# VH-VL binders against Monomethylamine corrinoid protein 2 (mtmC2), part 14

Target 1, 218 residues: Monomethylamine corrinoid protein 2 (mtmC2), of Methanosarcina mazei (p58978)
Amino acid sequence: MTNTEIFNKLTNAIVTQDIAGCAKLTQEALDAGISPLDIITKGLSPGMKIIGDKFEAAEIFLPQIMMSGKAMSSAMEILTPELEKTKVEGEEGTGLAITFVAEGDIHDIGHRLVTTMLGANGFDILDLGVDVLNETVIEEAAKRKGQKIILVGSALMTTSMLGQKDLMDRLREENLRDSVKCMFGGAPVSDKWIDEIGADATAENAAEAAKVALNVMK

## First folded at step 21 (VH-VL; from X13 with heavy chain D101E)

Design F5
Fold by OpenDDE, fold request of step 22:
Structure F5 (fold): chain C 218 residues (1-218), chain A 119 residues (1-119), chain B 110 residues (1-110)
Amino acid sequence: as target 1 above (218 residues)
Amino acid sequence: QVQLVESGGGVVQPGRSLRLSCAASGFTFRSYIMHWVRQAPGKGLEWVAVISFSGDYKYSVDSVKGRFTISRDNSKNTLFLQMNSLRAEDTAVYYCARYYEYSAAFDVWGQGTTVTVSS
Amino acid sequence: QSVLTQPPSVSAAPGQKVTISCSGSSSNIGKNYVYWYQQLPGTAPKLLIYDNNKRPSGIPDRFSGSKSGTSTTLGITGLQTGDEADYYCQAWDSSLSAWVFGGGTKLTVL
């Protein structure tokens, strides 16, 4: 089958929580010479985006998003070793990346990828996980005031993205904004949004996120 | 050590309410999705409800929808199951179970608490 | 009544091998991972197998899982008296949007 067909099937596997199919198709895609990055960005991630939209629209519920996540995770188990083969060790001393998924958001695949890429590029990592309260982020930033820190937040839904503004406001209220760099990502996140909330940067994918983070931290 | 301890079970009449609790210890409670699973006397396991990390999202099996509500207090490391309009068929041992997201398995179970609904 | 179908009971002598089958459909075992749980008498269930054939830490390799199509099998070799328990298969069902269990199999060690 064509690459496009494979991508569509991957997307559909995620959307329909076909975990076995997702894993199989992922392997088939690799065997067909498709890059792990393309598998993720053109096949799997679009599926998760659809899941996010459906979830936000209350068309699906917690179990479906959980199982789509498992499908994604199963694919990533296959892809991770391949991704690691292409990783280049980054420069040490880049700083601490505090990574998290916004409150109300349980989409972790993008967050995991970003976290992995940041680590691979020399960042120390503090992974706060998913559905993270802004106050938790503030607390972690506060106790590390004076350190070279970048906050890396992810949000796949528009509703969860809005919390990023609140986080930025809270950082300012706590006089932490100038002590940290702030990068946000996710499908709904735009440069305009970043400017609006006063954050430092955004990235379209995990690879770009690492690059952008390095630049922001210079 | 990782532990879940259920409480709140008892004997109640049909139509009454009962609230179960599950105390978690030995792990970061907020980092885990939690479930309730029940087992009628001499019967198999039946999934009841699931709740997300922060408690913002919930879902339950059809047979308990509108009657049971799962909730959690992460500040107290406690999971709850509010059971209203109890029926005889709700009689069971109720287990709280930790859900390990990556394996999608119920990897930790409490000892269970018994709920008996009888007239 | 259970969404997944298991034999109600199996038995074997110590040291022997037993298999417990679990049958489902395309909406559960057919497309999702299978899990197995052991429930010793008077105790809570314990995770035995996850993701069709993986063992959690502490589970000996004499326990194994396999999946084919819409069915799965739990294998127990070198049967011990302590293995006498109820065993449950489990999967997520996409049509029901629920985690579903088999009816359970009582294993008796003769």
Scores: ipSAE 0.825, ipTM 0.960, lowest interface PAE 0.5, mean pLDDT 94
Fold by ESMFold2, fold request of step 22:
Structure F5 (fold): chain C 218 residues (1-218), chain A 119 residues (1-119), chain B 110 residues (1-110)
Amino acid sequence: as target 1 above (218 residues)
Amino acid sequence: QVQLVESGGGVVQPGRSLRLSCAASGFTFRSYIMHWVRQAPGKGLEWVAVISFSGDYKYSVDSVKGRFTISRDNSKNTLFLQMNSLRAEDTAVYYCARYYEYSAAFDVWGQGTTVTVSS
Amino acid sequence: QSVLTQPPSVSAAPGQKVTISCSGSSSNIGKNYVYWYQQLPGTAPKLLIYDNNKRPSGIPDRFSGSKSGTSTTLGITGLQTGDEADYYCQAWDSSLSAWVFGGGTKLTVL
């Protein structure tokens, strides 16, 4: 089977919530020599994009997106050890990435991928998960004042973006703004928005996000 | 000491309403998808409803659609089930269940509250 | 009857091994991971097995799970009297859009 056929089957397994098939196809792709990053970006992530679009269009509901998420998680369980084998070994002091999905958002596919890519590029990871209050992010940053820290927040919905401004305001109030770098991603986030709230960066995709984060942390 | 405690069960006539509550403690409630699962007398388990982290998205089993509504108040660490137009077949022990999305498992259960629908 | 099919009861002596079968279809067990729950008399269910064959912390390795095709099996070795309970298999079902359980199997330790 060609790589394109494998990627199409992976995408379809996500779209149809074929959890067992997705795990099997992921292992087959690895055994065929396809890189973990290509499996994610060309097979799995396109499926989650399709599912997100269907959910927004009310063609599917909460259980289906939960099960597509489980299919993605089962594939990532296989892929994460392989990504860790390829991480950059010579870079000391890259920093800690504190990753989270904003309060009120439930689409976390970009978050999981960005977190994995950051780890693969030498960051230490503190993954706060989903529906994270700004107060929690502030607390974790304050505990680690003096460390080299980047906050990496994801939003899929425009209502979740408003919390990014509040987080930046709170960081300034707590005298933490200068002790961290702040990067926000997600479909509604733009360079104009980043400038408006006074954050440090955004990126278009997970691979770019890791490179942008490395550059910001120099 | 992760804990879920259901309340609000009782004996009611068909067509009436009840509201069940589930008080959560010992974990970050807002970070978990929550479910209701029921068990009719002498029968097995039946899934009833699911709610997202924020409470914005919900889904229920076909037999209760339009009659039961799952909801949550994250500021009070409380899950709810509003049960309208109750029928005899709704008679069951109702469990609140915590769901960990990465394992897709019901990893914490309450002790249940009993709902009896009869005339 | 239940979407997932389990035998209503099994029994064995202390120290022996039992297996509890669970049969489903392509829309549930065939494409999904399977979960097992133990319900001791008068108590709430408790997670025993997740993702077909994994154990949560605190579940002894006497409990095991396996899956083949549209069927799954819970294995219990070194039976103890405290293992007397009802056991439920569970999976997501894509055609029903529901989390579905087996009818339960009552284990008696003779």
Scores: ipSAE 0.687, ipTM 0.907, lowest interface PAE 1.1, mean pLDDT 86
Fold by OpenDDE, fold request of step 22:
Structure F5 (fold): chain C 218 residues (1-218), chain A 119 residues (1-119), chain B 110 residues (1-110)
Amino acid sequence: as target 1 above (218 residues)
Amino acid sequence: QVQLVESGGGVVQPGRSLRLSCAASGFTFRSYIMHWVRQAPGKGLEWVAVISFSGDYKYSVDSVKGRFTISRDNSKNTLFLQMNSLRAEDTAVYYCARYYEYSAAFDVWGQGTTVTVSS
Amino acid sequence: QSVLTQPPSVSAAPGQKVTISCSGSSSNIGKNYVYWYQQLPGTAPKLLIYDNNKRPSGIPDRFSGSKSGTSTTLGITGLQTGDEADYYCQAWDSSLSAWVFGGGTKLTVL
């Protein structure tokens, strides 16, 4: 199979919740010499995006999202060890990345990837999970006021993305905005949005997110 | 200790309503997807419903759609199952179950609460 | 009647090995992970095996799971009287968009 074919099959495995197939294809891709990053970015992530879109369109429901997530997880179990082999030891002082998926959003695959990449680049990680209340994020930021912190929020839906503005507003209200860096990502998130809400940065994918985070934290 | 405790079961006539509760303790309740699973007397397990972390998303088995509603109050660490238009075939022990996202398993179960629907 | 098929009962003497089969289809066991639950008499189900062959903490290595194609098997070695219970296989079914269970297998320790 060509790399493209493998990627398409991976995408389809995610979209159809073929967990066994996803794992198998992931291994096959690795065996074929495809990088973990490419497997994720060109195969798995596109599938999750489709799942997100379908969910938002009410074409699929909670169980499908959950199981697509499990499919993704099964792939990541295979890929994580490979990614760790290429882990760049971060310089001391990269800081703490608090990662989360916006309230009302249960799409965690992108979030997990970002979290993994941040960790791989030397960040300490506090993963708050999915469907995270802004108040929870605020509380965690407040607890760590004075530390070098970057908030890394993900939103795969336009509706969940809107909560990012509220989070930024709340950070300002609580006098925490200046004590944290804020990066948001997800399909609907744009530079314009980041500017609008007064956040620091966005990234198109997990790999870029890590790089951007490093730059923002300098 | 991680624990789930169901309550609210009882004997009701067909067409009546019942609300089950499941009290969670020993873990961060809002961080888990929750399910209801039931078991008719002398029968096997049947999945009933699932609810997302915040409660914004729900899904139920076809046999209870339109009649049962799963919900949760994370501030009270409680899962609910509102059962309307109960039928004899709804007679069962109802279990709440914690769903661990990484394993995708029902890794914690309550002791169950018995619902009997009879004339 | 159940989406997944299990034998109604199995029996063996203490110390022996038993296997419990669970058969499904391409829409469940064929493409998804299998789970096993133990239900002791009068108690709630307990997770025994997840992801086809993994044991949760606290589950003895006497319990094992395996999957092949559209079927799975629970193995119990060194059978003990305390193993007498009902055992259920479980998987998610993509066609039904539901979590499905086997009919359960009653294990009797002779």
Scores: ipSAE 0.813, ipTM 0.959, lowest interface PAE 0.5, mean pLDDT 93
Fold by ESMFold2, last read:
Parts: sequence; C-alpha cells; structure tokens
Structure F5 (fold): chain C 218 residues (1-218), chain A 119 residues (1-119), chain B 110 residues (1-110)
Amino acid sequence: as target 1 above (218 residues)
Amino acid sequence: QVQLVESGGGVVQPGRSLRLSCAASGFTFRSYIMHWVRQAPGKGLEWVAVISFSGDYKYSVDSVKGRFTISRDNSKNTLFLQMNSLRAEDTAVYYCARYYEYSAAFDVWGQGTTVTVSS
Amino acid sequence: QSVLTQPPSVSAAPGQKVTISCSGSSSNIGKNYVYWYQQLPGTAPKLLIYDNNKRPSGIPDRFSGSKSGTSTTLGITGLQTGDEADYYCQAWDSSLSAWVFGGGTKLTVL
C-alpha cells in the first residue's frame, strides 16, 4: 500500500482506539521501509491531535483518550529502539532536557513523543511526568544551575497554559531565567503566547521540537 | 511499599448513601489514574469508575451513572467513591486500583471493602 | 453473563501444564491488548500478565499469555498447589466504553 494509505490507517487506529491494529500497522510501516520519524509525525501524531480536539470538544471522554494514549504507547514500544539507533555516538553535552506536563492538565498525549525525540537527538533527559507543580520544575532547575538546561513543558488545556506564565515569572523572581532555555508546546500554545510570557520557543510536533531545542541550545 | 487500603464499607438499606475511601501510600499518588472495581458475591469483576490525575475528569460504568461519583484529594493521597441511591445489585466488595497508563493495567489493588445493600 | 467467555473451571495434577482460554469479540480482544489477573481465595486480584504476553516483576516465567484473533490463552506450567485460584482475563471494550472481565476460571490442582 502507499505511504499515504498507511499514514491514514495509523491515524484512524489512534482515533478509534484500535490498539492492536496500531501496533501491527506500525510494524508493517517499518517493514515497508518508512522511517520511524515519518510514522510518528505523519501517522500517529495527527491521530493524537484529532483525539485531543475531540476531547476538548466533549465528543469523547476520559476512557477514549486514555486508550488512544495506549495505542500511541504501543506503537512507541516498536519505534523507540529504531529511533535510538540514530543516536549519534560521541555527541554528549547537548544539554539536559527537563520535560513535564503542567499541573492541572490531563495526560499529555505528545509528552512521551517529545521526550523520546529529545533523547534520540542527544539530550540527557529528566522526565518529571504529568501534573507537575511549577515549584518542582523550579527546584530541579535551581539544583542544576550552571548546567546547560532546557525546560520543555506541554499543555493540552488552556488553564495549563496560564501556569506557563507563572513558571516564567517564578524563573525571573528566582534569578534562574538566564540559566535555562524554555520551550512550551501543545495544542493551545502559539507563537504569540510564547512572546507574551517571554519563553524561548514553541514547536508544532515532536520532530520539530527536537530541532528547535537543538537550535535554542546553541 | 506501595499500598492501597479501602474503608467505609458496611450494611445499608436500599436508597441510602455510603462513601468509600482508599488511602494510598508508597508512591506518588497524583501521578496515577485511579479506578474503582467491584465484585458481587460469588461473581466476577466489574469495572466501576475512573478518574484522571488531577481529578478534573471522571467516567463511570452505565449502571452507576448519576448515582456514584469518583473523586480524589491529592493532598491527602486519598481516592473516594460517593455511592448514592444504593440498590441491591450494588452489593459487592469494592476495590480501588492503581492504573499504570503505559501498560494500561490495574497493577496495584487494595484488599477491598464490603458493601451490603439489604432491606 | 460476562462479556469475555472463560471456562468455569479447569483442573490438573501438580507438575502438569494447564491452559485457560478466554474468548471475546472484535470490540475488545480483537482490537485491544489482553490482561490476566490471579485471585487467591478471599484476596484481591493480582496482575499476572499484561500486554498479551508480558509478566510484571515477581511473576514466575511458568505463567505465559498469548493472543490470537479474538481469543487469548493463559498457560501455567509446573502446577503447584499455590496456583489454585480464580483467573480472570480482561480487556477494554470500545463498544461498551468499559474495561471488561471474563467470568473467571477456577483452577484446581489435584
């Protein structure tokens, strides 16, 4: 089948919570020579975006978004070893990426993808997980002052975006703003918002996020 | 060690209310999706309800919708089930269960608390 | 009546092998990964198999799982008296929007 057909099937498997089908299609895409990155960015991630939109619109509920998340996780189990093969040996010192989903948000659909892509691009990873207090992010950054650090936060909900402003304000109050780079992503996050809160960057997807993070850390 | 301990079960008449509690320890409670699962006497397991990390999102099985409400207090590491308008068919052992999102498994269970709805 | 169908009981002698079947539909086992739980008498269920065939730490490798189509099987080798329990298969069901369990299989070692 064509690459477009397999990407559409992957997207549909995510949006319909076809967990077994998603894993099977992921392996078939790899066997057909499609790159792990293309599978993620053209097939899987678009499905998670659709599910996030449907959840925000109250067209689906908590169980469906959880099961779409499981479908994504199952595909990532297949893809992560392939992504790790592309890690460049001897490029240590890219920096530490502290990844998190803000307090008050639900499970970040794209958080695991971004974390994986950052690791594959040479970042050391400190994954704080979901529902993370801004205070925790500040503490981890302060503990490592002097290291090359990028904070990578995700939001699915508009209320979690407001916590990004609070985080930036706290970084300034603690004299940590210049010690770290700050990147925020997620469906509601825009370039205008990034400029408003004084953060460093945003990205539309996990692959772009890794490239943007590398550029910001130069 | 990781533990879940349910409490609040008892014998109540139909139409009455009961509130179950589940105390969590040994793990970062706010980082886990939580469920209630029940088991009627001599019967199998039935999923009852699920709640998100923050507690803002919830969902229940159709048979208890409008009557049961799952909730959590992350500052106290406690999960709750408010059970209103109890019926005879709600008689069961009620388990709280921790859900590990990456495996999608109920990986930690409490020992359960017994609810008996009898006239 | 359970959404997932299991035999009500199975038995075998110590040291023998037993399999426990579980049948579902395209809306549950067909689309989803399957899980198995062990419930000793008077106790809470314990996770035994996840993602069709994986074992959590602390579960001995004489327990195994497999899935084919809309069916799944739990295998237990080297049966021990301590394996006497109820065993439940479980999957998410997209049509019901619910986590569903089999009716349970009582394993007797004799």
Scores: ipSAE 0.691, ipTM 0.911, lowest interface PAE 1.1, mean pLDDT 87

Design F5
Fold by ESMFold2, fold request of step 22:
Structure F5 (fold): chain C 218 residues (1-218), chain A 119 residues (1-119), chain B 110 residues (1-110)
Amino acid sequence: as target 1 above (218 residues)
Amino acid sequence: QVQLVESGGGVVQPGRSLRLSCAASGFTFRSYIMHWVRQAPGKGLEWVAVISFSGDYKYSVDSVKGRFTISRDNSKNTLFLQMNSLRAEDTAVYYCARYYEYSAAFDVWGQGTTVTVSS
Amino acid sequence: QSVLTQPPSVSAAPGQKVTISCSGSSSNIGKNYVYWYQQLPGTAPKLLIYDNNKRPSGIPDRFSGSKSGTSTTLGITGLQTGDEADYYCQAWDSSLSAWVFGGGTKLTVL
C-alpha cells in the first residue's frame, strides 16, 4: 500500500468508528516505517476534522463522535510511546503550557495530541482537560504570574470559538494579558480570528502547533 | 471517594412520570460523560441514555426516545432522568454510570434506584 | 434475545478455572473493543475488563479477557466463593447506535 492509501484508510476508520481497525492499521503503519507524526497528521487528524463537521451538520450524533474519539484514543495509545522517544530533555526557558478544551465543546479532539507534542518539545504541561471554564484558565494563569506561560486552547465546534474572545477579554481585564502567550487551535480557528481577538497564534495541526508555540515563547 | 447515588424511584401507574436523580461526589463531575443503564427484574442490563460533558448533547435508546430525557446540572454535580409516559416495560433498577471516554468503559456505577410501573 | 450471546450459567469448584464465552457480530464485537462487568448478588455491576483484555486497578490478574473475530472470552482462575456473580460482556453496536450487553452468565462456585 502507498502512504496515501494508508492515510485514507486511517481517516476512514475514524470517520466510520472502526475502533479495532484503526488500532490495527496504526500498528501496521508504524511497522511499515511511517513516522508516528505522519500517521497522526495525515491519517488520523483529518478523520476527526470530518467527524466534527458531520456532527455540526447533524449528520451524526453524540455516540458516533464518542466512538470516533475512542478510535483516536486507541491509536494514540500505540503512538504516544513512539512520540516520546523523540522527547527533548529539559530545555531551559521553554516554559509551561497550560492546555485545555473550551467550555461547551464535545470532545478533546486533537487536545491530547497537541499536549503530547508540546511535552515532546520540552514544555512542562498543565493539562486542564475538557469543558474548561474561562475562569479556571484565568485562575491558573494568575497563580503563576511571572512564569513563562503559554495558554493553549482547542475548539472543535465553531460555537466554542466565542469563548476564546471572552477569555482574551478577561485576561486583559485582569491585567494578565502581558503575563501569558495565547494560542488557539482547532478546525474553525483562523489567522483572521486570532487577529480579531488579539491572541498570539494559531496552528493548522498538532505538529505545527508545537513549532509555533516554541516560536511564540522565544 | 468516587460515588454515585441514585434516588427518585418508586411505584407508579402506566402513563405517569418520574424523575430520577444521581448525586455525584469525589470527582470532577463536569469532566465526565454520564449514562443511565437499567436492569429489569431477573434480566440483563440495558443502556438507556448518554449525555455530553456540558449537557448540550444527548442520545437515548430507541425504546425510550421521545419519552425519557437525560439532563445534568454541573453546578450541583447531579445527573437526571425525566421519564414520561411510563410503561410496564420500563420497570427496572436504574443505574447512573460514569463513562471514561479513553477506555470507553462504564467505570463507576451507583447503587441503583427501583422504578416499578404497575397498575 | 440479546444481540450478544452468553451461556446462561457455568459452574466450577473452588480453585479451578472457568471460561465464559460471548458471541456477537461484525457491528459490535467485530469492530469494537469488548468489556466485562461483574455483578455480585444484590449489587451494582463493576467493571472487570476493558479494551478486550485490560484490568482496572484493583482487579486481580486471575481475571483475564480475550477477543477473536466476533467472539470474546472471560477467564477466571483460582475460583473463590466470592466470585459467584453474574458476568456480562458488553460492546458498542454501530447498527443499533447503542451500547449492548450480553444476557449474562451466572457463575456458581461449588
Scores: ipSAE 0.679, ipTM 0.902, lowest interface PAE 1.2, mean pLDDT 87
Fold by ESMFold2, last read:
Structure F5 (fold): chain C 218 residues (1-218), chain A 119 residues (1-119), chain B 110 residues (1-110)
Amino acid sequence: as target 1 above (218 residues)
Amino acid sequence: QVQLVESGGGVVQPGRSLRLSCAASGFTFRSYIMHWVRQAPGKGLEWVAVISFSGDYKYSVDSVKGRFTISRDNSKNTLFLQMNSLRAEDTAVYYCARYYEYSAAFDVWGQGTTVTVSS
Amino acid sequence: QSVLTQPPSVSAAPGQKVTISCSGSSSNIGKNYVYWYQQLPGTAPKLLIYDNNKRPSGIPDRFSGSKSGTSTTLGITGLQTGDEADYYCQAWDSSLSAWVFGGGTKLTVL
């Protein structure tokens, strides 16, 4: 089977919620010598994009998103150990990435991928999950004052994006702003927005997010 | 300690309404998709409804569609089921269930509340 | 009429091994993972097996699960009187757009 055929089958397994098939195809792709990153970016992620578009068009509903998410999660269970094999031992001091999805968001797909790639690139991970209040992020950062920390927030909705400004304002109010680096992503987030709220960085996709986070933490 | 506690069950005549509540404690409620599952007397389990993290999206089994509405209040850690136009076949123990997205499992259940629909 | 088919009952002596079968179709077990729940008399269901064969923390390893094609099996070794319960298989069904359960199997320890 060609790489293009494998990628198309992976995409289709996500789109049709073929959970068992997605896991099987993921292992077959690894056995064929395809890198974990290519499996994600060329096979799995395009499927999640299609599902997101169908949801916005009211062609599918909450259960289908949940099952496509399970298919993605099952593939990541296979891929995460392979990604971790590329970790560079001895790069201690990279830092802790506190990852979260803003309050009110519906999709956590990009969050899962960003968290995995940060871990694969040497970050320790504290994954706060979804629908996270800014107060929770502040509390976790305050507990670890003096540690090398990057906050990595994701937002898909414009209303969730406005909470990023509130988070930055609260970090300044609590005298925590200089204790952390702050990176925000999501479709509505721009470089101009990052400058406006006084955050440190943004990235265009999950693969770039890990590179940007490493550069910010240098 | 993770806990779910249902309330609001009772005996109701056909065509009437009931509202069930489920109080959650010991976990970050807003981070979990929640379900209702029911069990008729002496029978097996039947899934009823699901609701997203924020409560903005929901879906229910065909037999209750248009009659039952799942909802949540994340500020009060509470899940609800509004049951309208009740029928005899809705008689069951109603469980709220926590759904862990990565395992896709109903990993925590309440003890249930009994709804009896009879004349 | 249950979407997933289980035997209504099974029995075995203490210390024995027992298996409980569950049969479905391509729209449920065939392309989805299977879950097992234990319901002790008068109590709520409890997650026993997830993702076909994995155990949550606190479930002893004498409980096991397997899946082949459109069928799944729960295995219990070293049977104890406290294992007497109803056991349900469960999967997502893409054709029905529903989470579906088997009819349940009552395990009796004689």
Scores: ipSAE 0.700, ipTM 0.912, lowest interface PAE 1.0, mean pLDDT 87
Fold by ESMFold2, last read:
Structure F5 (fold): chain C 218 residues (1-218), chain A 119 residues (1-119), chain B 110 residues (1-110)
Amino acid sequence: as target 1 above (218 residues)
Amino acid sequence: QVQLVESGGGVVQPGRSLRLSCAASGFTFRSYIMHWVRQAPGKGLEWVAVISFSGDYKYSVDSVKGRFTISRDNSKNTLFLQMNSLRAEDTAVYYCARYYEYSAAFDVWGQGTTVTVSS
Amino acid sequence: QSVLTQPPSVSAAPGQKVTISCSGSSSNIGKNYVYWYQQLPGTAPKLLIYDNNKRPSGIPDRFSGSKSGTSTTLGITGLQTGDEADYYCQAWDSSLSAWVFGGGTKLTVL
């Protein structure tokens, strides 16, 4: 099988909630010499994008997106140790990434991947998990005022984006805006939106997110 | 220390309504997807409904669609099941179950509350 | 007539080994990971095996799970009288859009 054929099978396994097949195909892709990042960005993540679109279109519902998330998690269980073999030990001054899934979002589909990539690129990680209140993010940032901090929020749905604006407004109100960098990712987030809310960056995918975060932290 | 406690069961006539509650303690309730699972007398387990972290998204088994509504109040660490138009076949012990999305397992269960639908 | 098929009962003596089978289809066990739950008499179910063969903390290694094709098996070695319970296999079913359980297997320790 060609690499393109393997990527298409991985994508289809996510889309059809083939959890066992996804894990098997992930290992086969590794055995074929495909990099963990390519497996994620060319096979798995496109599947999650399709699932998000189908959910927005009401073609699938909560259980299917949960099971596609499980398929992704099972693949990441295989891939995370491989990604950690390429980790650069944290450079002094890389910074702390506070990662979270916004309140109201239904899944952490991109969150775990972004968190893994940030850690692999030298960031210290504080992973706040899912359905995170903006107040919690603000409290954690305030505790560490003076440290190099990037806030990294993920959204799958357009309805979660209002919370990003609220977070930015709250950071300004608390005089924390200049203490942190703010990056938001996910399918509905655009450069125009980032500019409108006064955040620092966005990225197209998790691999790019790590590069963008490093650049923003300078 | 992790605990789920169901309440609100009882004996009701067919066609009536009942609301079950599940009080959660010992964990961050809003960080977990929650389910209801039921067990008819002398029978096996049947999944009933699932609700997302925030409560914005829900899904139910076909046999209860349009009659049962799962909901949650994250400020009170409480899960609910509103059961309308009850039928004899809804007679069961109803369990509140915590779902760990990484393992996709029902990893914590309450002791259940009994609903009997009898004329 | 549960979606997943289990024998209604099994029995064995203390110290012996028992296996409990569970059969499904390509839309459930074939595509998905399998889970096992123990229900002691008069109690709620308890997670015993997840992701086919993994044990939660506190579950002794004499409990084991396996999966092959559309079938799964729970193994219990060193059988104890406290293992007397109902055992349920469980999986997601993509065709039904539901979490489905086996009918349960009553284990008697004689």
Scores: ipSAE 0.694, ipTM 0.911, lowest interface PAE 1.1, mean pLDDT 87
Fold by OpenDDE, last read:
Parts: structure tokens; C-alpha cells; sequence
Structure F5 (fold): chain C 218 residues (1-218), chain A 119 residues (1-119), chain B 110 residues (1-110)
């Protein structure tokens, strides 16, 4: 089986909530020498994006999201140990990462991975969870004004991504923008979007997120 | 101690309404997806409804759609099931169950509350 | 009537091994994780096995789960009188978009 075929099958496994198949294919992909990163970025993540789009379009509902999430998590259980082997050692005292998933968004697999990677690279972690109100983020940032802070927001859907702009606007309104670094990620998030909303950075995946965060915090 | 405690069950006539509550304690309620599962007398378990963390998303089994509504108040650590247009076949012990996202299992159950629909 | 099929009852003497089968289809057990729940008489269900064969904390290793194809089996070794209960298999069904249970198996300890 070609790598492309494997990736397509992984994508389909996520989209169809084939948890057993997803785990099996993930292991097979690893056994075939495909990198964990490629498995995630070329196979699993595209599936989750499709799920996000379908959910946004009301073509699927909460159970499918949940089970696709489980499929993803099952794959990640296999991949995480491999990813950890390639971790870059970070410096202690890099600052506080406040991580969250945008309001209206319950897709937390990527968020969890990013949070894990940030922690592994020396960040203190404040995980606000999923479906987080911008005001909650603002409040937490305000409480810690003067500290070295990076806000790390995730959004899988275009609609939830739009909330990132609102967050940035609110940070400016509250005179907190200059007190924090802001990084956003998710399938719909682009460099252009980051520039548009005046954020500091984005990362293509959780593996890069920690590195990018370290760089912006220097 | 992690605990779920259902209440609100009782005997009602067909067509009537009943509201069940499930009080959660010992864990961060808002961090868990919650479910209702019911068990008719002498029968097996039947999934009824699910609700997301914040309550923004809900889904129910077809047999109760349009009649039952799951909801939650995270500030009160309480899960609800509004049951309208009750039918005899809705007679059951109703359990609230915590869904653990990593295992995707119903890892905590309440003791259940009995709903009897009879003429 | 139940989406997943279990034998209605099984029995064995203390100390013996019992197995409880659960059969489904490609839309549930075939591609999704299986869960097992124990329901002691007059009590709520309790999670016994998750992800086909994993035990939650507090569940003794006498309990085991296995999955093959569209079927799953719960194994109980060293049967104790306290194991007398109803046992339910569970999976998510992608066709129904619902969590489905077996009909339950009553385990009697002789």
C-alpha cells in the first residue's frame, strides 16, 4: 500500500468514525516507516478537518464528533510515544502558556496535543479547555498582567476561528495586547489570518507549536 | 468522591411532563460530556441523550426526539432531562452517566431515578 | 431486539471461569471499541471494561475483555459469589449514530 493510500484510509477512518481501523492503520503506517508527523498532518488531521466542516454544515452531529475524536485519540495514543522521542528539549522558565479552544468549538484533540507539547518544552500551563469564552481568556490574561504569557488558541472550524479576531480586538480594547503573545492554530488558520487579526504566530501542527511558541517568547 | 445523584422521578399519566435532575459532585462537572441512559423494568440498557461540555450541543435517540430535552447548568453542577409527552414505553429507571472523553466510556453512573408512566 | 446480542444467562460454580459473548455488526463492534458494564442486583451499572480489553482502576484482573471481528467476549476467572450480576456489552453504532447495548447476560454463581 502506498503512503497516499494509507493517508486516504486514515482520513476516511476519521470521517467514518472507524476507531479500530484508525488505530490499526496508524500502527501500520508507523511500521511502514511513515513519520508520526506525516501520519497526523497528511492522514488524521485532514479527516478531522472534514469532520469540522461537516459539523459546521450540520451534516453530522455531536456523536460523530465525539467518536471521530475518539478515533483521533486512539491514533494519538500510538503516535505520542513516537513524537516524544523527537522532542526538542526546552528551557525552563519560558513563561506561562494559556491554552484554549475557541468558543463554540469542542474539538480538543489538537488542543490537548499542543498543550502537552508546550508543557514538555518548559512552559507552565493553564489549560482553559474547550468552548472557551473570549472574556474568560481576557480575564485570565488580566489577572496575570506583567507575567510572561502566551495565549495559545485553537479552532477547527471557520466559524470558531472568527472568534480569534474578536479576542484580539478585545485584548487591544482592554490594553492587554502588548502584555501577551498570541498564537493561534487549527485547520482553517493561516498566516494571512494571523496577520489580519494582528496575532503573533501560528503553527501547522502541535509538534511545531511548541517550537514556535518558544521563538515568540524569546 | 465522584458522585451522581438523580432525582425527579415519579408516577405520571401519559401525555404529562416530568423533569429529571442529576446532581454531580466530586469532579469538575463542566469538563465532562454527560448522558442519560434508561432501563425499562426487567429489560436492558438504552441510551437516551448526550450533551456537550457547555451544553451547546445535544443529541437524543430517535424514540425521544421532539419530546425529551437534555440540558445542563454547569454553575450548579446539574444535568437535566425534560420529558414531555410521556408514553408508557418511557417507563424506566433513568440514569445519568458521565462520559470520559479518553476512554469514551460511561465511567460514572448515578443510582437512577424511576419514572413510571401509567394510566 | 437489542442491537448487540448476548446470551440471556450463564452460570458456573465459584472458582470457575465463565465467558460471556456479545455479537454485533460491522457498524458497531466491527469498527468501534467495546465496553462492558456490570450491574449488581438493585444497583446502577458499573464500568468493567473499556476499549475492548482495558480495566478501569479498581477492577480486578479476573475480568478480561477480547474482541474479534464483530464479536466480543467478557471473561471472568476465579468466579466469586459477588460476581453474580447482569453484564452488558456496549458500543457506538455509526449507522444509528447511537450508543447501543447488548440485551444483558445474567450470571448466576452456583
Amino acid sequence: as target 1 above (218 residues)
Amino acid sequence: QVQLVESGGGVVQPGRSLRLSCAASGFTFRSYIMHWVRQAPGKGLEWVAVISFSGDYKYSVDSVKGRFTISRDNSKNTLFLQMNSLRAEDTAVYYCARYYEYSAAFDVWGQGTTVTVSS
Amino acid sequence: QSVLTQPPSVSAAPGQKVTISCSGSSSNIGKNYVYWYQQLPGTAPKLLIYDNNKRPSGIPDRFSGSKSGTSTTLGITGLQTGDEADYYCQAWDSSLSAWVFGGGTKLTVL
Scores: ipSAE 0.809, ipTM 0.957, lowest interface PAE 0.5, mean pLDDT 93

